VH-VL binders against q0atu2. Designs and how they scored, part 136

Target 1, 119 residues: q0atu2
Amino acid sequence: MLDKKARIRTSREYRNVFEKGKRLSGRFLIIYYVENALDNNRFGFITNKKIGMAVIRNRIKRQLRAIVREYQGQVKNKHDIVLVARAGIGKSSFEGMEKDYIAIMKKAGLFARNANKID
Key: E = the ipSAE of ESMFold2; O = the ipSAE of OpenDDE; V2 = 0.75 times the mean of E and O plus 0.25 times the DockQ between their complexes.

## First folded at step 6 (VH-VL)

Design n3 (framework fv_dusigitumab)
Fold by ESMFold2-Fast, scan of step 6:
Structure n3 (fold): chain C 119 residues (1-119), chain A 122 residues (1-122), chain B 111 residues (1-111)
Amino acid sequence: as target 1 above (119 residues)
Amino acid sequence: QVQLVQSGAEVKKPGASVKVSCKASGYTFTSYDINWVRQATGQGLEWMGYMNPNSGNTGYAQKFQGRVTMTRNTSISTAYMELSSLRSEDTAVYYCARGFDYEGDTWYFDLWGQGTTVTVSS
Amino acid sequence: QSVLTQPPSVSAAPGQKVTISCSGSSSNIGNNYVSWYQQLPGTAPKLLIYDNNKRPSGIPDRFSGSKSGTSATLGITGLQTGDEADYYCGTWDDSLSAGYVFGGGTKLTVL
């Protein structure tokens, strides 16, 4: 459950991140990220048909939002970040997705080296 | 000038195939999906599929699965749509359109080619 | 046969307001952004509204969009003769392999 102000909601905003942002790939996730002119972070989520049926894609989106929510406090402020699920993510566990997210965010320099769940 | 320019009109016999081209200019060709949409005479718009020019990945509407092939040549910023086993009901104007969404979950088409008329008749 | 239902035609006089409806389901309009396209006779479609209610640069503010539940609406105020066209809604359909879907189209006649 992310706050509405922390979500990328429009096609134009997604396009901006893809065109101007940096790209990093993990095992199950690709992130695109760019610094924004706001005082907060915004996250977007893309789950394409290569992952599977709508039920699976919607589950993955919910799980990714939950993961992002849990680690929100460790992310450097003022970034638009789009998470793109890779083919095969539907076979991953929640723990596997969580570990990949932490690893890729650390590699991007968007996350503290020793970041862990808050609470 | 940002534009998509399509190949000229085609007349084909039933059972033949047709290959329509769509040349992009004024933007980075590999940054946007190319979609194909057709419109039969006096009828509405029908989405046929998409092609991601960076990866070459495609997705086709079920109705066209097995008959359509979408490809590209990145060196000349050109997309192609080939439709085989043509029937009279394939007579339509075929449009290419630039779509935004990552890998085929396209939300809208902000740039359209001028259209290619394909007539299938005996 | 279209997945999204639009009235086949609407008509009004210059200066009036018209609305064009687009009805779908939870797998398309209910879950996804809606776009609207204008097609003048003999031309390619043109993007008029995207992301439910946003206008591309160059589209006047007398064109508006809205979405509620599984339905979307295109509004045109201050109707002009140059608005005579076919109007199509469109969205992504999450069911199976359907992909992008368009409404059946609405022919707008300015009297």
Scores: ipSAE 0.013, ipTM 0.636, lowest interface PAE 8.4, mean pLDDT 86

Design n4 (framework fv_dusigitumab)
Fold by ESMFold2-Fast, scan of step 6:
Structure n4 (fold): chain C 119 residues (1-119), chain A 122 residues (1-122), chain B 111 residues (1-111)
Amino acid sequence: as target 1 above (119 residues)
Amino acid sequence: QVQLVQSGAEVKKPGASVKVSCKASGYTFTSYDINWVRQATGQGLEWMGWMNPNSGNTGYAQKFQGRVTMTRNTSISTAYMELSSLRSEDTAVYYCARGFDWEGSTWYFDLWGQGTTVTVSS
Amino acid sequence: QSVLTQPPSVSAAPGQKVTISCSGSSSNIGNDYVSWYQQLPGTAPKLLIYDNNKRPSGIPDRFSGSKSGTSATLGITGLQTGDEADYYCGTWDSSYSAGYVFGGGTKLTVL
């Protein structure tokens, strides 16, 4: 579960990310992302009908929120980020989705380095 | 069964405005964006913008920002595109097209109107 | 100038195979799915390929699409006279000043 302040809520906010943002595709995920003028990050989640029935889409959305929440502290501040689940995600494991998320966020340059870095 | 039907041809003078309509039938009007694409005689396709019929939100191509307005009337499943301050360069066929399922992962236009010819001449 | 580059024309004989290229950059084809549209003279465009390589219902299997890196191709096998048309690629451009973009179009002539 993500805090209300960390969620993209309105159609206008989603369209802003799609209209002005950059896009990166992973194996199971696509992200759209743009710098915002706020003091925090916001996340949106899209699970379309091509993934499967509502039960599958709701499970995927729940799992993606959990992944984003776990890695929230690693994300560079002041970004709006929308995750779009690809059709094949329904057959992925939780670990597969997590690895894909980490890979695309690193590729986007959105992950901050750990402050407690070991040489 | 599913279709987009556009209003008829228009002839306008430079400086005038034109408003083209696009009536949807056979599907849930509010479930898909309506996009507008134009084509000048002998030229390629040029995307103008999108309008979300559910929210009324729009996004316009930079070239048309300030001159184009996209609206809808959900009670009659009709989208509108109004282009103001018309110039001879705006002479083109204007198409409405259904695209981007809000929950979709990709953008493409699977249903097109028949086109509306707009001629701008003195 | 189109942000997606297509050859202006291509020609071949009936029964032959043609390919039409579409070249972009990392902000468009490199980041998103490509669609192809066929426009017969005097008609509205018709969706021919979506999501790089998928055909809508009613499109013959002799039409195919593919994508590699920042380029996409449309393939047509068993070329027919009725295939004479303009062909356009299209995709979302993720740059801050853009939206949906089309290639410049390719006129296919069946000799």
Scores: ipSAE 0.007, ipTM 0.562, lowest interface PAE 13.1, mean pLDDT 84

Design n5 (framework fv_dusigitumab)
Fold by ESMFold2-Fast, scan of step 6:
Parts: structure tokens; C-alpha cells; sequence
Structure n5 (fold): chain C 119 residues (1-119), chain A 122 residues (1-122), chain B 111 residues (1-111)
């Protein structure tokens, strides 16, 4: 689980990321990201009802938080990042979500060092 | 057939801009990144950047930041690379190449255009 | 110059085997999958190997790849005259200037 200080909490904070941030799409994930004026990174998670029932959305949210937590040390400091799950994510494996997250973060230039766990 | 077809050779003066096109066919254009790679005569391959045709997002090699712009027109499945403030050192063959974004394999190029020769001379 | 180091040239006789090395660092080869490209004279590059050791459809098993630590190797067995080409390794680099990087290239001559 992510520390409370590492979470985006308010609608205004989410809106700031969407309005001022950059967008990058992966297979299962979309990220919106912007540099913040804090001393740490903050993450937000959005799982739309089109993904599936609450049990599926809750599983996806917990798995995404686990992935983000695993790789938080590799993320360049001072960013607000919102992960938006795409409709197809409900059929993905954990490894598929993890690979997509790593690839999208690398393309965004947000990894200070590699966190790739494959090979 | 799955292919990338590029525009023809260009001759430009120093200080001009060049815009190279890359038309995709035989696959879903918006599912894969288009990358641009150049090669000066007798030299190695040099990556310039990637462009996501679904979102329009781009990432450019630091060397080209501020001079390169990568765009697309999804209605005709065509990617573009525009390089401005041309110098003689920009004389090269420019390739577009398909990367895999949405299949989870994002670090290789499996399909290449035939190349566009750009000559910058006074 | 080049972020990934390859020997500038290698040579061997028809029917022999050759290996081409590609050396990098923890931010590129050490942390990412390696690809290999063949460029015949006057043509666009062609993908030979992806994800360290996988072959695209149509690439014969004479071509193989491997990766250990921060280095990768392309192996070619049963050399043919048609294998004369430039060979490039490539991978993603996670450093400050994040992006794709190529090796300097290796010219293979079949004697």
C-alpha cells in the first residue's frame, strides 16, 4: 500500500494533473503527469465502471497500487501522476499490467533508474 | 501487405526545413508507435524520437529537441517528421520505423520504411 | 560517441560461425531488452532479433541472441556470402536523456 502523502486526494488536485499535465497511453493504462512543487511523488488511480463490477475494479486498483509501490524508488521525484485504467485491463494479467506500467513510465522519462523485473 | 512507404528525396539549403512523410498500410495505424531514425552516409543509425499515433504524444532525442516535430494524420494513416534549421550535418537517409506500444513490446522496430534521402547543401 | 560499443568489423569464412558483441551499462542493456538489426548494402535495416533472443518469422535459426549483465551477443552460424552486412544492436536507455540507442555497428565480411 502507498503512504498517504504519496496519494492524490482531492478533485482539484486531479483536475490540475489533467489540465496542466502530459498524457501518455499504453495498452492497459493511460498516465497523466505533471511536475509538482512538493518533495515527493503523488499517485492517483481511476478505474471506470466500464472496466467491470466493483470486485474487478477493486482488484485492479489494489494491483496497480502494488505495482506503483514496488517501483516508487525508480520514479523521478516531484511528480503528480494519475493512472487511468482502460476498459480492457480487467482481462490482463498482473504481469501484463506491470510490463505496461514500466514501458509507459520509461517512455515518459519518469524513471530515474530501471525497475524492469524481467530478465 | 504490412508496409511503411516514405516520401521522395529532398534537397534543401542550410536554414530551411524539411518534412518527410511515412504512410502506413496493412495494420491498425494507431496501435503502434512510429519512430524516426537517421543515418549519414557511411555512418551508424541514430534514433530521433517516437510518436504515438493514437494520442499524438512524442518523445525526442535530446540532440533534436527544439528542431524536430513529429505529427500524424490518422485519416490517411500517415506520420510526419519535420526537421528545421537544417545544417550540412543533417544530410542523411531518414527512416520511419514501427515500434510496438500496445502489444507490450516497446523497445524494437519490426517494420521499416525504405528511407528518404535529405541533402543539405549551399 | 556511441552509447553501446560494438567491434567495428568481424570476418570469417563461409560455413564458419561468428559472434558480435554489444556492451552497454546498467541504464540500457542491463535494464532493458536488446534487439539486433541487419542492414544489407543500400537497404533499410531489418529486425533480426528482439527481446534478447527471439527471432521474427522468416529469420533462420542460424541467427541467435543472448544477454548477460550489461552485454549482449549476436551469434551467426553457417555463414553465407549473403550475410555480409552491417549489424546493429539497440535498446532503450533509462538515463536523463531517455530514448532508444543503437550500437556503432559492425561490418561483417565473409571471406
Amino acid sequence: as target 1 above (119 residues)
Amino acid sequence: QVQLVQSGAEVKKPGASVKVSCKASGYTFTSYDINWVRQATGQGLEWMGWMNPNSGNTGYAQKFQGRVTMTRNTSISTAYMELSSLRSEDTAVYYCARGFDYEGSTFYFDLWGQGTTVTVSS
Amino acid sequence: QSVLTQPPSVSAAPGQKVTISCSGSSSNIGNNWVSWYQQLPGTAPKLLIYDNNKRPSGIPDRFSGSKSGTSATLGITGLQTGDEADYYCGTWDDSLSAGYVFGGGTKLTVL
Scores: ipSAE 0.007, ipTM 0.647, lowest interface PAE 9.5, mean pLDDT 86

Design n6 (framework fv_dusigitumab)
Fold by ESMFold2-Fast, scan of step 6:
Structure n6 (fold): chain C 119 residues (1-119), chain A 122 residues (1-122), chain B 111 residues (1-111)
Amino acid sequence: as target 1 above (119 residues)
Amino acid sequence: QVQLVQSGAEVKKPGASVKVSCKASGYTFTSYDINWVRQATGQGLEWMGWMNPNSGNTGYAQKFQGRVTMTRNTSISTAYMELSSLRSEDTAVYYCARGEDYEGDTWYFDLWGQGTTVTVSS
Amino acid sequence: QSVLTQPPSVSAAPGQKVTISCSGSSSNIGNNYVSWYQQLPGTAPKLLIYDNNKRPSGIPDRFSGSKSGTSATLGITGLQTGDEADYYCGTWDSSLSAGYVFGGGTKLTVL
């Protein structure tokens, strides 16, 4: 799991991201993101009732946390990012969610450039 | 000072409804969920549901679905819990508690009201 | 009938150590963070531990929490008479339609 300091925890913190952040939609995910005043990134996860029963929502949340954790080294520092699962995510595979996450983060400009660009 | 203050004790007959209030002060009321938890005499804690004071959205424990309604009035920073079709087994202390609005990840109650005793007797 | 199982009581002398267990399943403790609450006689519960092992401001370090698999433990060292209370674990249960569940409670008697 993600380090506690890398997680958005309070309703107030989520509200700040929703109100001040930018929004970008993918196939299964919506992200809201804003630069923070900390020296680390923080992630939040929203799986609302439209997705399904609590067991499905918690499975999706765990899978999304695993994906975020795997790619956290590529995310530009100093951002609060909230992932909102869309209703259709319950029908996606882990790979489908992962590909959507990568695509949306790249489009948002939140992934650092690959270091294999040598002049 | 950060606090939740609840309404006073109620005595009701079986079949009646009761509405308990919970007034928040010292923090931004709309920034935290309000949860309701009850405790029958000599028994443990039982979660009833949550209410998001910004949106008005609610989630109720299955046991109380159809009998409980959780609402709020943001102009006076007050949450309400109404329980209908009262039976003797509803005799309990009812607490409001401030918590998180996350689904399945981080849920805890860091601020509690003092409790409201509801007695259901004929 | 609680979905989280705690021993009904525990007792020890002042200065001693106690541990209180909380046993659940994969749908609750196994997949979610655990909190602990202290309830002194005649009072509302008070948050003691959140997110498995974190203390709110003002809670002394003699209170600790841990989680392993589907079980959680509350540890109290240096017991004081003022610790005599009921202790409850709590967590989210994924088998319900978005429901929080408490353990049955443990009465701690400081003799």
Scores: ipSAE 0.006, ipTM 0.566, lowest interface PAE 9.8, mean pLDDT 84

Design n7 (framework fv_dusigitumab)
Fold by ESMFold2-Fast, scan of step 6:
Structure n7 (fold): chain C 119 residues (1-119), chain A 122 residues (1-122), chain B 111 residues (1-111)
Amino acid sequence: as target 1 above (119 residues)
Amino acid sequence: QVQLVQSGAEVKKPGASVKVSCKASGYTFTSYDINWVRQATGQGLEWMGWMNPNSGNTGYAQKFQGRVTMTRNTSISTAYMELSSLRSEDTAVYYCARGSDFEGSEWAFDIWGQGTTVTVSS
Amino acid sequence: QSVLTQPPSVSAAPGQKVTISCSGSSSNIGNNYVSWYQQLPGTAPKLLIYDNNKRPSGIPDRFSGSKSGTSATLGITGLQTGDEADYYCGTWDSSLSAGYVFGGGTKLTVL
């Protein structure tokens, strides 16, 4: 579970990330990210109907939040990051999503050092 | 130098299986996905699937699910693609290719093996 | 049939300019980065363009890429005889489970 402080919560905040942020695509994930003026990172999660039924989308959101939580200590501070799940993510493994997340965060220059689980 | 070197040509009968190897050198094998792509004579490129050499996780194109298995042996930095229940239409050159390390382009295939010709005939 | 549509052939004289189109849909080109691959006769493909319009080290600037909506284009200026090859576009297809798709290929002939 991510702390309320670490979540992007409003349409305005999501819009800001999409409008001003950079974009990187992974196999199962797209991230949009922008530096914020806060002392912490915030994460948003988007799963659309192309992924599958609500039960699949809810499972994916839970798994992505778990991945983000486990690696939050590796992420450079002061960023708003939105994860958008791609249609194929519903058939990926947890480990496949985790690998994709690590790879795109490293490519974005958002990991402070080599990625390690913090749990 | 970074390279992928594949096993030699194979001739198989219909119904047999073929296992193609792809040996990586010059980079950390477990850090990059290996993709498999085939090309029938005079035809285009057809993606078969990907394999994560660190975890062993795979993703296969729907057309090949149930017939293809992608594995690796990390101790010798070698990826394998096994295709079963061979048919004449499986006659093709089979390539392994590394998923790119370029930012934002992990589906770009930046290093390719030389190809392995597989001929299926009676 | 290929998921991405390319013309089967294109031709021009040395020094001329050619463009090769690649047409897809929202789930592939419309939503994802496009790569281009060059395949010389009897050889493995070589990455020519990635991220729609970027060149790997060693690829000359006469090769360029662009993407608009659900279509991508490869441009080659100052055409040389050594450019005779098959050219393939490729991208991720979000409608498939972890699926990569290629165009049908375009044979470039330098007259």
Scores: ipSAE 0.006, ipTM 0.545, lowest interface PAE 15.5, mean pLDDT 83

Design n8 (framework fv_dusigitumab; at its last look DockQ between E and O 0.05; V2 from the best seeds 0.00; counts 0 for: pae E 14.9 > 2, placed apart)
Fold by OpenDDE, look of step 7:
Structure n8 (fold): chain C 119 residues (1-119), chain A 122 residues (1-122), chain B 111 residues (1-111)
Amino acid sequence: as target 1 above (119 residues)
Amino acid sequence: QVQLVQSGAEVKKPGASVKVSCKASGYTFTSYDINWVRQATGQGLEWMGWMNPNSGNTGYAQKFQGRVTMTRNTSISTAYMELSSLRSEDTAVYYCARDLGYDSGEFYFDYWGQGTTVTVSS
Amino acid sequence: QSVLTQPPSVSAAPGQKVTISCSGSSSNIGNNYVSWYQQLPGTAPKLLIYDNNKRPSGIPDRFSGSKSGTSATLGITGLQTGDEADYYCGTWDSSLSAGYVFGGGTKLTVL
């Protein structure tokens, strides 16, 4: 589980990211990201009904949180990042979802180092 | 079976624009980003940018920012690269290439177009 | 001037082994996997190595790749005349201006 301070929790915080942030789409994910005035990154997660039933949406959300947590230390600091699951993500493997996240984050210039290596 | 077929050679004058096309086949066009790489005569490869065919999102190398536009027509699985304000230094072979970023989380180009020669001369 | 540095040329006789170096920095090779491309005269580049040391299907095992720190190396054993080509290393750069970068290229001559 992500630390509370690493979570976007309020509607105002989400709105700020959507209105002022940049948007980048991958195969299964869309990310919205904007710099914050904090010393840490915060993450938000959105799984709309288009993803599927509540059970599926909850599973996807758990998987996304696990992915974000795994690579959290490699993300450049001072960013609010919202992950929006795309409709096709329900048919994706965890690995596929993970690779998509990595690719999008790299293209956004948000990774400080390679997420696919220990180094 | 994956193929990227580019448009034919172009001859342009300085200050003009050129638009090169890249038609993809043998795979789902919207599932992989298209990159553009150019190579001046006798020189090395130079990455220009990437374009996501599904969203139309792009990322350009700083050198070409404001002068390059990468687009696509999904109905015909075709990517386009337009370079404006052409200079003699833009004379080069331009390649489109597919990257496997979304499959691997790493960026490398597994399939390339045959290249399009663009000549800029007075 | 390329972001990644390669020797401009290397040469060897058929059957011998050659190595091509690729030197970068922490923001590119140090933080990302390296790929290698072969470009035969008058043709488009061809993927030769990806993820530092993996070969696409159809690439013989006499081609190898390795990476250490901020440098990468392409190895070619049992050199053949058909290997005469330009070789480029490439990788993602995770600097503020994220993007792909290539080496300057190395011309391999088979003597």
Scores: ipSAE 0.894, ipTM 0.952, lowest interface PAE 0.5, mean pLDDT 95
Fold by ESMFold2-Fast, scan of step 6:
Structure n8 (fold): chain C 119 residues (1-119), chain A 122 residues (1-122), chain B 111 residues (1-111)
Amino acid sequence: as target 1 above (119 residues)
Amino acid sequence: QVQLVQSGAEVKKPGASVKVSCKASGYTFTSYDINWVRQATGQGLEWMGWMNPNSGNTGYAQKFQGRVTMTRNTSISTAYMELSSLRSEDTAVYYCARDLGYDSGEFYFDYWGQGTTVTVSS
Amino acid sequence: QSVLTQPPSVSAAPGQKVTISCSGSSSNIGNNYVSWYQQLPGTAPKLLIYDNNKRPSGIPDRFSGSKSGTSATLGITGLQTGDEADYYCGTWDSSLSAGYVFGGGTKLTVL
């Protein structure tokens, strides 16, 4: 469970990330990301019906939040980041989603200089 | 089985552009990023950037920003690296390499093309 | 200048052992896994070690890797003439200009 300050909650906040942000795709995930004017990061999560039934979508959403929470301390501060699950994500393992997330965050330049020690 | 086959040697004049191709086979082309690495004669390896063949997303080393463009044609499983405004110091062997980062969360290159020699001379 | 520091050369006799060091910082080796690449004369580089210490299929156990803090080491035991090559370490650098970085390379001569 992410702190309420670390969540993107409103339609307008999501729209801002989509309109002004950069887009980078991995194997199972797409991220949209933009620098914010706050002192913290905020995350949003989108799992739509193309992924599968509600049980699958809810599992994916919980797993993505767990992954984001685990690596929260490694993310460079002052970003709004939206994770969008691709249709094929339902076939991935938890570890597969985690590795995809790490790879795309690194390629986006969003992981901090000393990721192992930053909290 | 996995192969990356690059285009042949190029000789260019200063100020010209060169476009090197890298044709992939033996795996799903869109599943792994292609990186470009160059090496001047007798010198070390220098990373230029990565290209995601599914999305077309790219990331370039700061040194090459504004001069390099990495693209692909998924219908023929081919990646391209175009370097413009060529200088004599761009004379090097250019390699494409497959990136396993999405499988591991860490980046390393398991298969490399044979290299394309680019010579820039007047 | 390379971001990762390697000795320019190393040499030993057949059957001996060598180690090749690779020194970086917290933004590269300190927070990422290290790979090693072997480049035989006139050929493309070949992946020798990944994830600090893992060997791809077909790489003999004479080749080993390790990492401690901001440094990595490639070990080669039972040296053979066919090991004569340039060796490069490589890793991701998560600094301001995020990207992949290589060491300067080490030429191994088997005397």
Scores: ipSAE 0.654, ipTM 0.896, lowest interface PAE 1.6, mean pLDDT 91
Fold by ESMFold2, look of step 7:
Structure n8 (fold): chain C 119 residues (1-119), chain A 122 residues (1-122), chain B 111 residues (1-111)
Amino acid sequence: as target 1 above (119 residues)
Amino acid sequence: QVQLVQSGAEVKKPGASVKVSCKASGYTFTSYDINWVRQATGQGLEWMGWMNPNSGNTGYAQKFQGRVTMTRNTSISTAYMELSSLRSEDTAVYYCARDLGYDSGEFYFDYWGQGTTVTVSS
Amino acid sequence: QSVLTQPPSVSAAPGQKVTISCSGSSSNIGNNYVSWYQQLPGTAPKLLIYDNNKRPSGIPDRFSGSKSGTSATLGITGLQTGDEADYYCGTWDSSLSAGYVFGGGTKLTVL
């Protein structure tokens, strides 16, 4: 769903975001973000066993990737962004996750325009 | 080193609101969530919600949704919990606690304030 | 009425060992890390155990934690009179009304 160049891939890349980046928490998500030296954004996702059973974790992962893809064109470039699912995310709705993502991305100043689909 | 100091005891009538403060020191206030937990006399602990000091975002226990507001002032490293439409059942000691779950989604409370007694008397 | 069930009380003599159980479900203990808190009379709770079995700095190793399935256990060896307190387990519950939950508490009496 996201291009390979738009993914954070290595442990070193994740560590850089956690060590150098800024952190913002929402109800269901935490984001970490830092400027990168590329011409594009990269996204990483952390969902782990403490959230729930595997089917729940996989559903959450799919929903978060869909949300990121939907708003990707409005995110300011040159950032590495890691989304960490909070333990309470397992019972959230798609709409709840989406609202949370929009709110924390606006707070971070990472949207270049209003967070609506380009139509 | 790490310290959370809460405001003093409050006496309120039913239907009023109360706002408890929690001043943090000894760490970077915006790096960790603050949670609020209460305890009625002779009863157990009851979680009320979390608040992220950097963003101001919150998550409330369902029981308190619509009655509780958790906020902060980062310039003075202080968190606040306001509970409205007070009932006698809200008589309790209210604690703030630092939460290390900021980068993992976990919840555990490593430092606690001294507690603030709120009495709701008719 | 706690989602997590603890015995209301336990007791033992100084120097003995006790365990305190905490029973839950797959939506809480089964899939989430468990913490334990000590509350001495008239004081705020204190973190004893996090991540099921880890001790914060300053907590002696006579306090231990474990988790199996949907149950967690706090172990205390070498009991001292200063260990008289209420003990609470706590964890996240991922069910429909998701939130953090505590056990009902266990009063430890050192005779």
Scores: ipSAE 0.007, ipTM 0.570, lowest interface PAE 11.9, mean pLDDT 85
ESMFold2 (binder alone), look of step 7: mean pLDDT 93; pTM 0.952
ESMFold2, look of step 10: ipSAE 0.006; ipTM 0.551
ESMFold2 (binder alone), look of step 10: mean pLDDT 93; pTM 0.951
OpenDDE, look of step 10: ipSAE 0.894; ipTM 0.952

Design n9 (framework fv_iluzanebart)
Fold by ESMFold2-Fast, scan of step 6:
Structure n9 (fold): chain C 119 residues (1-119), chain A 122 residues (1-122), chain B 107 residues (1-107)
Amino acid sequence: as target 1 above (119 residues)
Amino acid sequence: EVQLVQSGAEVKKPGESLKISCKGSGYSFDEYWIGWVRQMPGKGLEWMGIIYPGDSYTRYSPSFQGQVTISADKSISTAYLQWSSLKASDTAMYFCARVSDYGTEYSHMDVWGQGTLVTVSS
Amino acid sequence: EIVMTQSPATLSVSPGERATLSCRASQSISSNLAWFQQKPGQAPRLLIYDASTRATGIPARFSGSGSGTEFTLTISSLQPEDFAVYYCQQYEDWPLTFGQGTKVDIK
């Protein structure tokens, strides 16, 4: 479960991220992200009816929250980030969602770099 | 079938405590906000506040802050509205309703309970 | 807080006629507006959300329009079961607020 402080809670806050933020698509996820004026990151999650029945959407949402919580320490501070699940996510494994999240966050430049390592 | 079922009508005296309930079924209860709405006899709808059962975060309308307590027990998919000391002015129909969208507290209410009539008289 | 004002307070219409109900917000609420129908002794029933999206199971004769501060609910051919009180509600800002209601009764 993410801390209350780390959640995007209002439709207005979600709208702000969609209108002012940047968009990046992964295999199972789309992220919208914008720098905020706070001292922390906030995350939002959208699993719409295109994904499937409520049971599937609720499983996906729980799994995405768990993934975000696990990797929150790697995310560059001061960002509002909304994860939108794509229709195909219902057939993904937890590992598949996790890999997609890591890949898309790296592409967005939102994962902190290790300055002392060269790949 | 997504449903919210509320507890039955209550008749109370001023100064008594009361706790009414709203039980969700047919959906993942801890993933949706539950709102509470008051309707005084012959009057319109008033927004009281909300709770997110997944983490028990609550938010109150300014006019109801300190007047009532909203809580939830996600293990039994039930939200509660509670008064420590009722007043005659608390006489009203109380509705619970589900906020339609996942993870947002600012959305429309799509599923409503049938209402709990609370009558407070001496 | 955002004040929602509905007009008229009471609208008298004959069955089969068009009913037009108005809702005004004291400041912009974008499209974050819902319309509810309430019959005596019943819970409110969602009709329209996001200003113009019809809720599941709601007949096509109900339509919503508007954005910003001015909104309209239209019932194109009023049926006997449509005589009720109608409320608008904004969800742009906290606290969420309802209009005072428009009663649609038989002429």
Scores: ipSAE 0.007, ipTM 0.600, lowest interface PAE 9.2, mean pLDDT 86

